# Ledger of designs, part 10: VH-VL binders against q66k79r27to160

Target 1, 134 residues: q66k79r27to160
Amino acid sequence: NPAGECHRPPAADSATCVDLQLRTCSDAAYNHTTFPNLLQHRSWEVVEASSEYILLSVLHQLLEGQCNPDLRLLGCAVLAPRCEGGWVRRPCRHICEGLREVCQPAFDAIDMAWPYFLDCHRYFTREDEGCYDP
Below, E stands for the ipSAE of ESMFold2; O stands for the ipSAE of OpenDDE; V2 stands for 0.75 times the mean of E and O plus 0.25 times the DockQ between their complexes.

## First folded at step 4 (VH-VL)

Design C2 (framework fv_sotevtamab)
Fold by ESMFold2-Fast, scan of step 4:
Structure C2 (fold): chain C 134 residues (1-134), chain A 123 residues (1-123), chain B 112 residues (1-112)
Amino acid sequence: as target 1 above (134 residues)
Amino acid sequence: QVQLVQSGAEVKKPGATVKISCKVSGGTFSYYAMHWVQQAPGKGLEWMGRIIPIFGTAKYDPKFQGRVTITADTSTDTAYMELSSLRSEDTAVYYCARGDYYWFGEDYGMDVWGQGTLVTVSS
Amino acid sequence: DIVMTQSPDSLAVSLGERATINCKSSQSVLYSSNNKNYLAWYQQKPGQPPKLLIYWASTRESGVPDRFSGSGSGTDFTLTISSLQAEDVAVYYCQQYYSTPTFGQGTKLEQL
């Protein structure tokens, strides 16, 4: 194994990442997150008590099919963002835009607007800025 | 009104290290990218790197990578830029500047700038 | 890196006359999904830090006089001062923030 086995990012970089503890997000493709999250929640207890997390849980119950699990993972990217090597990775904007298009009929059917905390232009970033597919 | 106040001018010998501070007052520190920009005498602006204070990690331009270290102390609302192995070519005014609001994906230009710190590297 | 090139390197304009500064990027800085150009303009006077004038290519920063305007899209941008005032004598820089920030080389604006 190269020097990578013994070497890790500087202490300041690595100290930011914490274990992903939200049950709703246990199947995310990453194991570490950070606080504050993209909505400025300071801890996992605050996240679970938030109106955004409650709304995500309600939508998980109301929506079915392909939209349901993908919407949950998109929400997780905002509420428990991927943290890697001390760096917060924002999810890709185009993934959010594509999912919003797919999910729009389902939201219309329950007379609900796309959630503000999943605003594709606010919490998501471009591919050239190191975004990831949630 | 938000203000960025930098530490005073420094005179260093070749091979030395300099550390410049940039203290933010009157506004938000932790959620804005804090950039460092070099301006050699009579030259233009060159981006060195930036830090997003809340998670404490920095990104650098490859030209300065290995010699520059940017850090932040969220308890004192202060960003730092440390440049090692100084050469005469590093003689410049160094600016800190507040950039994009990372947590919400709001990308603006650098809207608030420090007054600048002159670093002179001479024998 | 996206390379920013300004033209001209310097220009002299009489008071009350229009000043035009151009900026070209080596790659488009237009993000198609939000239709925004990630381009800013700065003014720098001797002994002072740069001052943000315009962001999103055409949005004036608060407190910047109406005589300053930005235009353009994609790779070609222009900063216009409709009627030069004495206090506008400065070096002007364009800057992209579509990727890792880069500045143009600067344009020195002098009073003729």
Scores: ipSAE 0.005, ipTM 0.525, lowest interface PAE 14.0, mean pLDDT 81

Design C3 (framework fv_sotevtamab)
Fold by ESMFold2-Fast, scan of step 4:
Structure C3 (fold): chain C 134 residues (1-134), chain A 124 residues (1-124), chain B 112 residues (1-112)
Amino acid sequence: as target 1 above (134 residues)
Amino acid sequence: QVQLVQSGAEVKKPGATVKISCKVSGGTFSSYAMHWVQQAPGKGLEWMGRIIPIFGIAKYDPKFQGRVTITADTSTDTAYMELSSLRSEDTAVYYCARGSDTYEFPYSYGMDVWGQGTLVTVSS
Amino acid sequence: DIVMTQSPDSLAVSLGERATINCKSSQSVLYSSNNKNYLAWYQQKPGQPPKLLIYWASTRESGVPDRFSGSGSGTDFTLTISSLQAEDVAVYYCQQYYSTPTFGQGTKLEQL
């Protein structure tokens, strides 16, 4: 801002950053995450046992070559969100919306709705609120 | 509106196996949790297990583990519950029910749509 | 497993009077991170499947009359029918979904 003030970025939540240990997300563009994640899971054990994580593994295989790996990285942004300097960063809503549009025919082909935990209006934020590209 | 239709009543002998179907119409099947609940005559409700059809992996209550198999056929929007080694105490009405917000399980709430129930009688 | 205990086992109430059913869980079903109670209430009439009335301890399902209300938090929950109607005669069940789902034993509500 014009005054040169140090301030909290918009849409950032204060958090304790920990190392990213979710194997499926090892190729994410960041190395730190936090708990609870955006779905309120409190540990890696809870995440790995979750229906959301199992769904990402199934979708990776069923939708191979259509919207993967981007769909997997989108899921990682919710299950193991980016944490920098003590702040949780939310992924960009427009990236979610673009992937949903591209992936819709593939989801229709397997008679599956777009996953609720990846609903672009739940855990994703606008570019002007300091979002990041997963 | 979404509707769950179960197969008809069954009469079985001890030691037999029963397989009950639950067909979903008018709504999404593949991504919702499909639960099975047992209700013995004059008794309360007991959760047996569930499947999320697209995952193909069922979860069971320990009481029924080893005797119950829950499966789903996404091509016909039908869930199945198979109970083996039947005993007299398995005489009950069996319900299928759809869980809401399956992608946020365990964050989903309630079982919002139920089948009509299937009476299974186990006797000689 | 989380054990759900209801009280009373049976209750008789006159038309127009208040009915109160209690439900206790053996451990907290309040998830501190989202401040939600993973508790639902169901109504079951003879020969019919259960019907969802309330979820998140106090949120009324669409189409459920406003005389039905849920309250409580943690381990202690209450279902209240403010003014009993004839069609409310049924068995009521509480259910937790904090872990593997478990139901209370049921409370039979009869008209006096």
Scores: ipSAE 0.006, ipTM 0.531, lowest interface PAE 10.7, mean pLDDT 82

Design C4 (framework fv_sotevtamab)
Fold by ESMFold2-Fast, scan of step 4:
Structure C4 (fold): chain C 134 residues (1-134), chain A 123 residues (1-123), chain B 112 residues (1-112)
Amino acid sequence: as target 1 above (134 residues)
Amino acid sequence: QVQLVQSGAEVKKPGATVKISCKVSGGTFSSYAMHWVQQAPGKGLEWMGRIIPIFGIAKYDPKFQGRVTITADTSTDTAYMELSSLRSEDTAVYYCARGDYYWFGEDYGMDVWGQGTLVTVSS
Amino acid sequence: DIVMTQSPDSLAVSLGERATINCKSSQSVLYSSNNKNYLAWYQQKPGQPPKLLIYWASTRESGVPDRFSGSGSGTDFTLTISSLQAEDVAVYYCQQYYSTPTFGQGTKLEQL
């Protein structure tokens, strides 16, 4: 039934897509996002006031080197998630797991655990579910 | 749209301290980088430092470190730049500028600028 | 500290003609992990604050006319004005933000 058939991509939730006009995420692999984000923040104003955003900002000041831009892109995948064709897309779990491994020495150096809200098993999905590389 | 409004011109004696304010209106303050830039008469631009108000950590150019203090008051959407032990060569226009809205303390391009504050240091 | 050097120090161009300003950094401002050049261009008119024209070496700021374009990578960058208008007479500055931000000395663009 092509007329009216809805083909939902794997690992996607129905949403209204808006332009990704956040320079913070300008190097993301997508141009559209939505609200609520994966943490259920309902607007950009709520995101910037969140403890999650504050923590990511502080971590950047403390974690020099290879982790900085990749950690930001991972944060973008959760705080300003990819939206295409009316669906919210989830980033690949293996990308999150790989970054966590690479960043672990830097987190250990400042005596901090990997943030719960970047839990690779909660907000990220498998390749067989149509994940994308953030 | 968003505007940065700086405090008025100052005349100071050598050895004094000056504190300049920069109030943000019509847009987001707390998560943007707030920069301060010095321009001596007839000269180019020199970056002094910046603060991202939400985490309260300032970064300074080594040339000004020890004399400059940049602070922010998120309750009034105002950034401040305090320069101590003033010398005649500190005579300049001081600009505040807002950096791009970024998740991590990257120093990006400055998209909105204040009108500038002339500070004259003379005896 | 990364030193930014612009050339020429001053340039005179006729209305409707192409203006080209160069900027060299003492070290690469290309971040290999994201393939971005941490380089911006500003325009400053007498008595006014600088205005951002270009960031990421080639991305035009919203509201900036399409006659302005940025190019280059690594250590060598160019700002081009394809067809000079009277309002483009100003001093132009390049700025790196790869490390502690530094500006070039400025290029004064005048109308012939």
Scores: ipSAE 0.006, ipTM 0.550, lowest interface PAE 9.9, mean pLDDT 81

Design C7 (framework fv_sotevtamab)
Fold by ESMFold2-Fast, scan of step 4:
Structure C7 (fold): chain C 134 residues (1-134), chain A 124 residues (1-124), chain B 112 residues (1-112)
Amino acid sequence: as target 1 above (134 residues)
Amino acid sequence: QVQLVQSGAEVKKPGATVKISCKVSGGTFSSYAMHWVQQAPGKGLEWMGRIIPIFGKAKYDPKFQGRVTITADTSTDTAYMELSSLRSEDTAVYYCARGSDTYEFPYSYGMDVWGQGTLVTVSS
Amino acid sequence: DIVMTQSPDSLAVSLGERATINCKSSQSVLYSSNNKNYLAWYQQKPGQPPKLLIYWASTRESGVPDRFSGSGSGTDFTLTISSLQAEDVAVYYCQQYYSTPTFGQGTKLEQL
């Protein structure tokens, strides 16, 4: 369309799937992710150096296993989001909300707030918007 | 080429306090678990506790809880272990060790990098 | 706390022969979600810090000779040295990292 051409990259280029290389997320139900992730980290080196990844890596022991593995997998959905067929998939908000309810007493017991990067209204979406269950 | 370099040997009297340093060079400090392990002469290894510097919170073995304090200074990439109310049975080599970054949990991996050890002698 | 018990306390083996060291945990250290055993083996020579040999019960650390192997699952684990070398004379420790880390009491391996 020469008269009405747009200067926007093709949608496919914004959702390039790569192999999941984060060791903490090796148990995820998917094998491919993308960069930037939902926190706008641009490489796996950046993710591994992030406070969010380190927090996720220790959540099992901080909570003494009370919410694992579901909480870890929820975090992986944000830090290494599922990439399928060339597009990024956002995890379901209702799964986040349900898990937060189950895990909240354990977080309260150690005087820790629910992590900001797992705020159910930040990176999670509704089923009618095509979310997936992590 | 990650290295852990510990402070030198200490001789203390019963009831004193000792503070040992462990400086990390050649690798990431803030996000890795820094462990402290006690080994009495001719005896086995006893885990004392660990800190993940970025969180600032330490976890201790109940045997040492109340006498041991583990801290970290991210500006100097140095972890510290302070042991108070020293007794003769605290005479030991104290090791710092870093958790492996090879697998899914930095602090739950094997301890793949170790300091050279610091001998603390408690005698009257 | 998970208690780690090694056997034997000491072992003498001739050069070139097989050495076998056992380790038992008071609770399973197998994590069902990743099917991994949170079990490591260390070698310690006099005057030196421990050296990591094996983790995940059977994975050899980089640079560790292939004569060292780990096996087992759940509560029963074995470290095997297929052909003893003089440099292998040391104390060997198992360690769990499924919960708060605990070590076995150690097995002293000597050359017969």
Scores: ipSAE 0.000, ipTM 0.530, lowest interface PAE 13.2, mean pLDDT 81

Design C8 (framework fv_sotevtamab)
Fold by ESMFold2-Fast, scan of step 4:
Structure C8 (fold): chain C 134 residues (1-134), chain A 123 residues (1-123), chain B 112 residues (1-112)
Amino acid sequence: as target 1 above (134 residues)
Amino acid sequence: QVQLVQSGAEVKKPGATVKISCKVSGGTFSSYAMHWVQQAPGKGLEWMGRIIPIFGRAKYDPKFQGRVTITADTSTDTAYMELSSLRSEDTAVYYCARGDYYWFGEDYGMDVWGQGTLVTVSS
Amino acid sequence: DIVMTQSPDSLAVSLGERATINCKSSQSVLYSSNNKNYLAWYQQKPGQPPKLLIYWASTRESGVPDRFSGSGSGTDFTLTISSLQAEDVAVYYCQQYYSTPTFGQGTKLEQL
């Protein structure tokens, strides 16, 4: 049968799914992810050594409950994206936008910008394009 | 030393709801996953779910999904497990346990356990 | 779900003798990139909560006596007590944390 995209969901990229093993993301609502991730990291070791992962950890410590607790899970949607049935899924842009609004005063208080790798227009997509809630 | 102290034994009727607390003393609460484990009389251990307190979202075993709710209060360093629609087969000791170092992805299994809370469901 | 199966269900060993408990997972709990097995062992005495003995399949938890050791990789794991002491009489559980946590059914260790 065809090696094409016959069962591809809208807004999904073809991927090989592997078990989700990043322990920081242990409370995610899914059990499978893929490499490379959305930032083109090729393994869990690369993710854990990345500036993005370190930044996410530092931001969570600095915000100290002043931000929606979903910030880490939003990061996980990019660093360890949901993968199901051979397709990577992109999280919903409106979830990112809502969280950014909630967190903005806390980021302003510590004089930091919203992280570039969580730019809501880069790795997130609309509901009409088949996004999921992280 | 870190201690997990659970609320006392409960006796409930079928159909009732029980809510058990687990207070963390002498150590970090928010940076660890707080697990709940069920042990029926004479039986083994069954994982029910976990919450990472600072993030507020819980993950559940499918067997308990829909009946169990795990929450955390970071202001009091207390985790809660609520089990609804109780049946006689829910009679068990319920344990809270601390695990996973969610900063930087380290994990060690469940290293500190509460003393357990006996819930008896009888008519 | 990853199913954990222990053997034997029960074991009687004389003081000073070696006790061996086996644990098998229905799929590999070895993460190839970090070469770690996501496998823990617990000890539970009557009326007490479980106590973590070993994590990462072979790393002994702080304060656990040297007579306890864990070995194995992938799907087949072993807990060994090199010289049984009276205080070691307990039920032992293996547990995987590679995915949603699951426990083995337990092995009851008794003094012969």
Scores: ipSAE 0.005, ipTM 0.511, lowest interface PAE 12.7, mean pLDDT 81

Design C9 (framework fv_sotevtamab)
Fold by ESMFold2-Fast, scan of step 4:
Structure C9 (fold): chain C 134 residues (1-134), chain A 124 residues (1-124), chain B 112 residues (1-112)
Amino acid sequence: as target 1 above (134 residues)
Amino acid sequence: QVQLVQSGAEVKKPGATVKISCKVSGGTFSSYAMHWVQQAPGKGLEWMGRIIPFFGTAKYDPKFQGRVTITADTSTDTAYMELSSLRSEDTAVYYCARGSDTYEFPYSYGMDVWGQGTLVTVSS
Amino acid sequence: DIVMTQSPDSLAVSLGERATINCKSSQSVLYSSNNKNYLAWYQQKPGQPPKLLIYWASTRESGVPDRFSGSGSGTDFTLTISSLQAEDVAVYYCQQYYSTPTFGQGTKLEQL
């Protein structure tokens, strides 16, 4: 845009982008993230010691079937969010909602609730607000 | 920086049992898979098994199933590998290694931190 | 078990020249849902534990020089060292983590 219009996407927070170093998230479609993450963790050590990361890791051990890789990538969008051009991008709420439906039978089988940090209304945003598909 | 420190060299007789420790310092223990890898003298690497300390779940390669037991003590950030019914062909360096993730499939992507190795010699 | 086969068993390369090591898996290690290859490469020097160089077939571990690169997909993989340095003399192993982890037999890289 030659007029010099604002290039910040809607619903994006200003951030300093760093290389994505969380191994569990190396297969994400992006290469850069930021600290603090969406959970306000300040470093990789804090993320790895967090109850959210431990829960995500345990769920991958317990859950079988089709939802496992997508659930991991959804968790990555919160724990190591996409950072582009100095802006952190929030993942799409509708992707979270769709995955929750797909994964519900697997969670029911192990008698476990959908994780609170992946509550689709917390860290996820609408398409019209510039969300990304993780 | 994360460091894995293993117990010292062992000399055992055939039929004995050996138990090797691997202490994690400088990083998280519970959420990473702790792997054990065997390397016979002049030979390649062979995966034995792993444990996820948080869950307490161990998995083993079928070749070692029944002879190997991998455990973890989260209070001391220490993983253990116990190998029973030792044979001369078990003479090897045994490595502990931290998996870059807590699950072997599809979530593990390499072993990013390794212990110094423990030489176990089975002879007599 | 997925069997990993490396070629060659050994090679000698002059300093500054390209070294190429191949790895073949007995079945695909490409996971269709995320389109990622579950393959890693390690470097081991005498008397030392292995060091992770590459994971996801082509992603370099932090601190690994850019002369190391991984390529390939499915069953056929390559580790390339674009310009051999003296410190690169070592045995190199490929490893799959698509299922129960298995290593290739190793390729010994020597300075010519």
Scores: ipSAE 0.006, ipTM 0.557, lowest interface PAE 11.0, mean pLDDT 82

Design D1 (framework fv_tafolecimab; at its last look DockQ between E and O 0.08; V2 from the best seeds 0.00; counts 0 for: pae E 10.9 > 2, placed apart)
Fold by OpenDDE, look of step 5:
Structure D1 (fold): chain C 134 residues (1-134), chain A 124 residues (1-124), chain B 106 residues (1-106)
Amino acid sequence: as target 1 above (134 residues)
Amino acid sequence: QLQLQESGPGLVKPSETLSLTCTVSGGSISSGSYYWSWIRQPPGKGLEWIGSIYYSGKTYYNPSLKSRVTISVDTSKNQFSLKLSSVTAADTAVYYCARGDYYWFGEDYGMDVWGQGTLVTVSS
Amino acid sequence: EIVLTQSPATLSLSPGERATLSCRASQSVGRYLAWYQQKPGQAPRLLIYDASNRATGIPARFSGSGSGTDFTLTISSLEPEDFAVYYCQQYSNFPTFGGGTKVEIK
């Protein structure tokens, strides 16, 4: 799991790391997350009830098994972001962009747009900003 | 104990449609924890996945066979079926039905229950 | 599709010996890999799932390891009933099987 150089953003707030307790993300390369997540969910109950979580839950079926487990792991990086040393870690944008490119035909085939909560520009960071490969 | 049993004609003529049914016993096919698959094996060769179906009816197929394959489920009979159209000698194989485990987000844990398989020969 | 290459094609061993089977994927499949055993005239039997987890009822002499592209099935000490064909299968995408490794008696 390659990780970019970790840079503390100026004026960034510290985060409290908690144990990762999302079953669908149990195989993630990290064991700690934080609230709020990248979608501003503040509890597991909210995460599991969210439209984003529900969409991811059916995405495998919708795409006929294509693009997993990568899509799931991207989802995990957003819904239960990595937390290390009291800081939230963000996944690398190029990973998101690469997967989007590869998976675009599968999404097009079912007339579905790339999920808004997997916006590569909004939730993912460049390597020079410090990121990891989910 | 869950058991799967394939049934259908053992002989099919070229260009016709191969039809098989898998009967599930000892458990319900209408479970959200499982998917149901067809796999085939030509004589003396390896395994090839044909396609799978969820209890909801959602299917996904091997891309190489997709145009010829239809898998359906009949929950009232606790069965799921395979249709393979326009068969040729290359479709001669032992056909297996199997159950696979999955969790939320589509995690797969392998196919843990298999039928005994049924030989289907394509011959004029 | 993801291609799985198994090696060797045939492995000739004696009872009591250690068997090491390889499965290589054309691209990373993470840990989404299963191993099956098939005896003549029988359906495949699930041995290992998620690369290293033994299925229910599988003897401890069977073990799986690996992640990404390289996987190994190990039989620590072959029993007479272990002589069979072994297939790996990935399920990170559309399921595909390896070509199989035949473990035969020397």
Scores: ipSAE 0.022, ipTM 0.647, lowest interface PAE 5.6, mean pLDDT 90
Fold by ESMFold2-Fast, scan of step 4:
Structure D1 (fold): chain C 134 residues (1-134), chain A 124 residues (1-124), chain B 106 residues (1-106)
Amino acid sequence: as target 1 above (134 residues)
Amino acid sequence: QLQLQESGPGLVKPSETLSLTCTVSGGSISSGSYYWSWIRQPPGKGLEWIGSIYYSGKTYYNPSLKSRVTISVDTSKNQFSLKLSSVTAADTAVYYCARGDYYWFGEDYGMDVWGQGTLVTVSS
Amino acid sequence: EIVLTQSPATLSLSPGERATLSCRASQSVGRYLAWYQQKPGQAPRLLIYDASNRATGIPARFSGSGSGTDFTLTISSLEPEDFAVYYCQQYSNFPTFGGGTKVEIK
């Protein structure tokens, strides 16, 4: 793809990519994100003050084992979404669904529901629309 | 008090696999939200992060070393281990294990507890 | 990778003097920067995390400041045990360390 040409990938939203600075997401498979994020937070400060970010922090402390690090990366795909070549990318819905199934016993043990902002039907897309594994 | 101790051979031949184990005492690898890390330091040089593991088995590796590194955890023995394949003289270093990095927003930032380090020399 | 540049490479001072050590990142690391002290034959010791927070047990003479790409470690009055090598480390991405600053007796 020659410099100056613009090709919009399927199911991609236009975005200005910035460096990924959110420490909780430093181990994501990408190093650029965008604002607004998928929750329409417009800055780093807004993300860190959000109920969604605070909830993920609480869940990290309470849910240990297999789902803990993967749940964090899933949250990162929404709070600090992957941005490449001027396009925001959406994570795969089937990854969200699989993780929710794996994490269900741990959530049940602490009497907590799966977070609404990680509802697999909201910010996640299908394989045929070019989703990625967070 | 939480203590970490490295163990393994001090001498490895070129092209072989370097294998080290970190034993954790005074605390459990499976408690808390900590990652557990390997860091190395060649003689007279600075520090290089190798990789980190969570007790679930989830790993993160330094991209420059990723093709040669495997970190594993054994929660029943309270240990985590490093394997570095195809070693050369450039892999001669003091190897440290440490508690931290790749942990969430919260308490206990950075790498706060370190083993004493073990020198591994790569030589024929 | 994020490159951290520490300056000066060597800082020659006397006990009682103030030490100021610099760490610059090739891109913004936010507040996600730590400082470590290492004495010969010993493992590194965490001094400062999140750019400005002192780790447990670290004396008040150690302080950190900065954000983004420009960070400073200050030792307000050097004690004999403070002559050591100091490393900065970022953890906003895959961890990387600076090259170190050696604080030595003048």
Scores: ipSAE 0.007, ipTM 0.549, lowest interface PAE 11.7, mean pLDDT 84
Fold by ESMFold2, look of step 5:
Structure D1 (fold): chain C 134 residues (1-134), chain A 124 residues (1-124), chain B 106 residues (1-106)
Amino acid sequence: as target 1 above (134 residues)
Amino acid sequence: QLQLQESGPGLVKPSETLSLTCTVSGGSISSGSYYWSWIRQPPGKGLEWIGSIYYSGKTYYNPSLKSRVTISVDTSKNQFSLKLSSVTAADTAVYYCARGDYYWFGEDYGMDVWGQGTLVTVSS
Amino acid sequence: EIVLTQSPATLSLSPGERATLSCRASQSVGRYLAWYQQKPGQAPRLLIYDASNRATGIPARFSGSGSGTDFTLTISSLEPEDFAVYYCQQYSNFPTFGGGTKVEIK
């Protein structure tokens, strides 16, 4: 991994990395994730039944493909967070914020708020913390 | 009725770039639920997926071809294109464009609409 | 890469007979498996998607089954137009195709 990750591990999570098995995230830039996820789901069955996942499943159609695949991949970073070498990697906050800015008009057009489970400050970290682009 | 049609030169010299265009008619390339794919078939042989593109420009490539492939989309012309660089005789094939769902929640169709295919021969 | 192995390579049958075609995946693909028919000089035609769902306009004599790694296409009673090559294709990850099964007239 990069030198920045070496600085991060003393303050970062330790985790068991498992195969990413969420079909909607199969085109993610990583192959491994961990449980619990950032929403505290503990299995794929729980993830796929969650209101957060269900909202993602309809949002593409409601927005007529706008922000896809970026919005879907942002959701993947929360529901199936990247796990590498026994460590959870956090996605970059500025990517989330940039996407929100670009996509907000599409949400406004259908009178829908930005999803609360994609909160850029809660689930996404700063670049100086060793984040990745989801 | 949605239709796909491949176009481009049928003969390409070795080491040059193969360039094809797929024109979508009877529907929009920007319809939101679909990925647009290139597939090839050497004469008398099986099918090989080359890559796919979403209308926003996001691409997915066969890892075995990735270093030589570029797929692009022009939504204003309702078209997507393939460039395959540094071709050899092994790249002689019928090239198809096709539409398919990716991994959408509960509404997958495979590749449900195909072009007629165009033979590209790589020969000096 | 997910490798799909189709068997048999060639199936020699007469009209009216039942055809059973096998597709095995190198790792689980769930239910994300399609079947295509291809006749000489034509593009592939989608027959079955999601392992068992017939595509629009496909006759009821075509049926698909299986999940995970083992999949079957069945043609209950072969018509003359059904003598063709059949390919399976997975889409649980980036698409891969099987090598094909040729169904030919005895």
Scores: ipSAE 0.006, ipTM 0.614, lowest interface PAE 10.9, mean pLDDT 84
ESMFold2 (binder alone), look of step 5: mean pLDDT 91; pTM 0.935

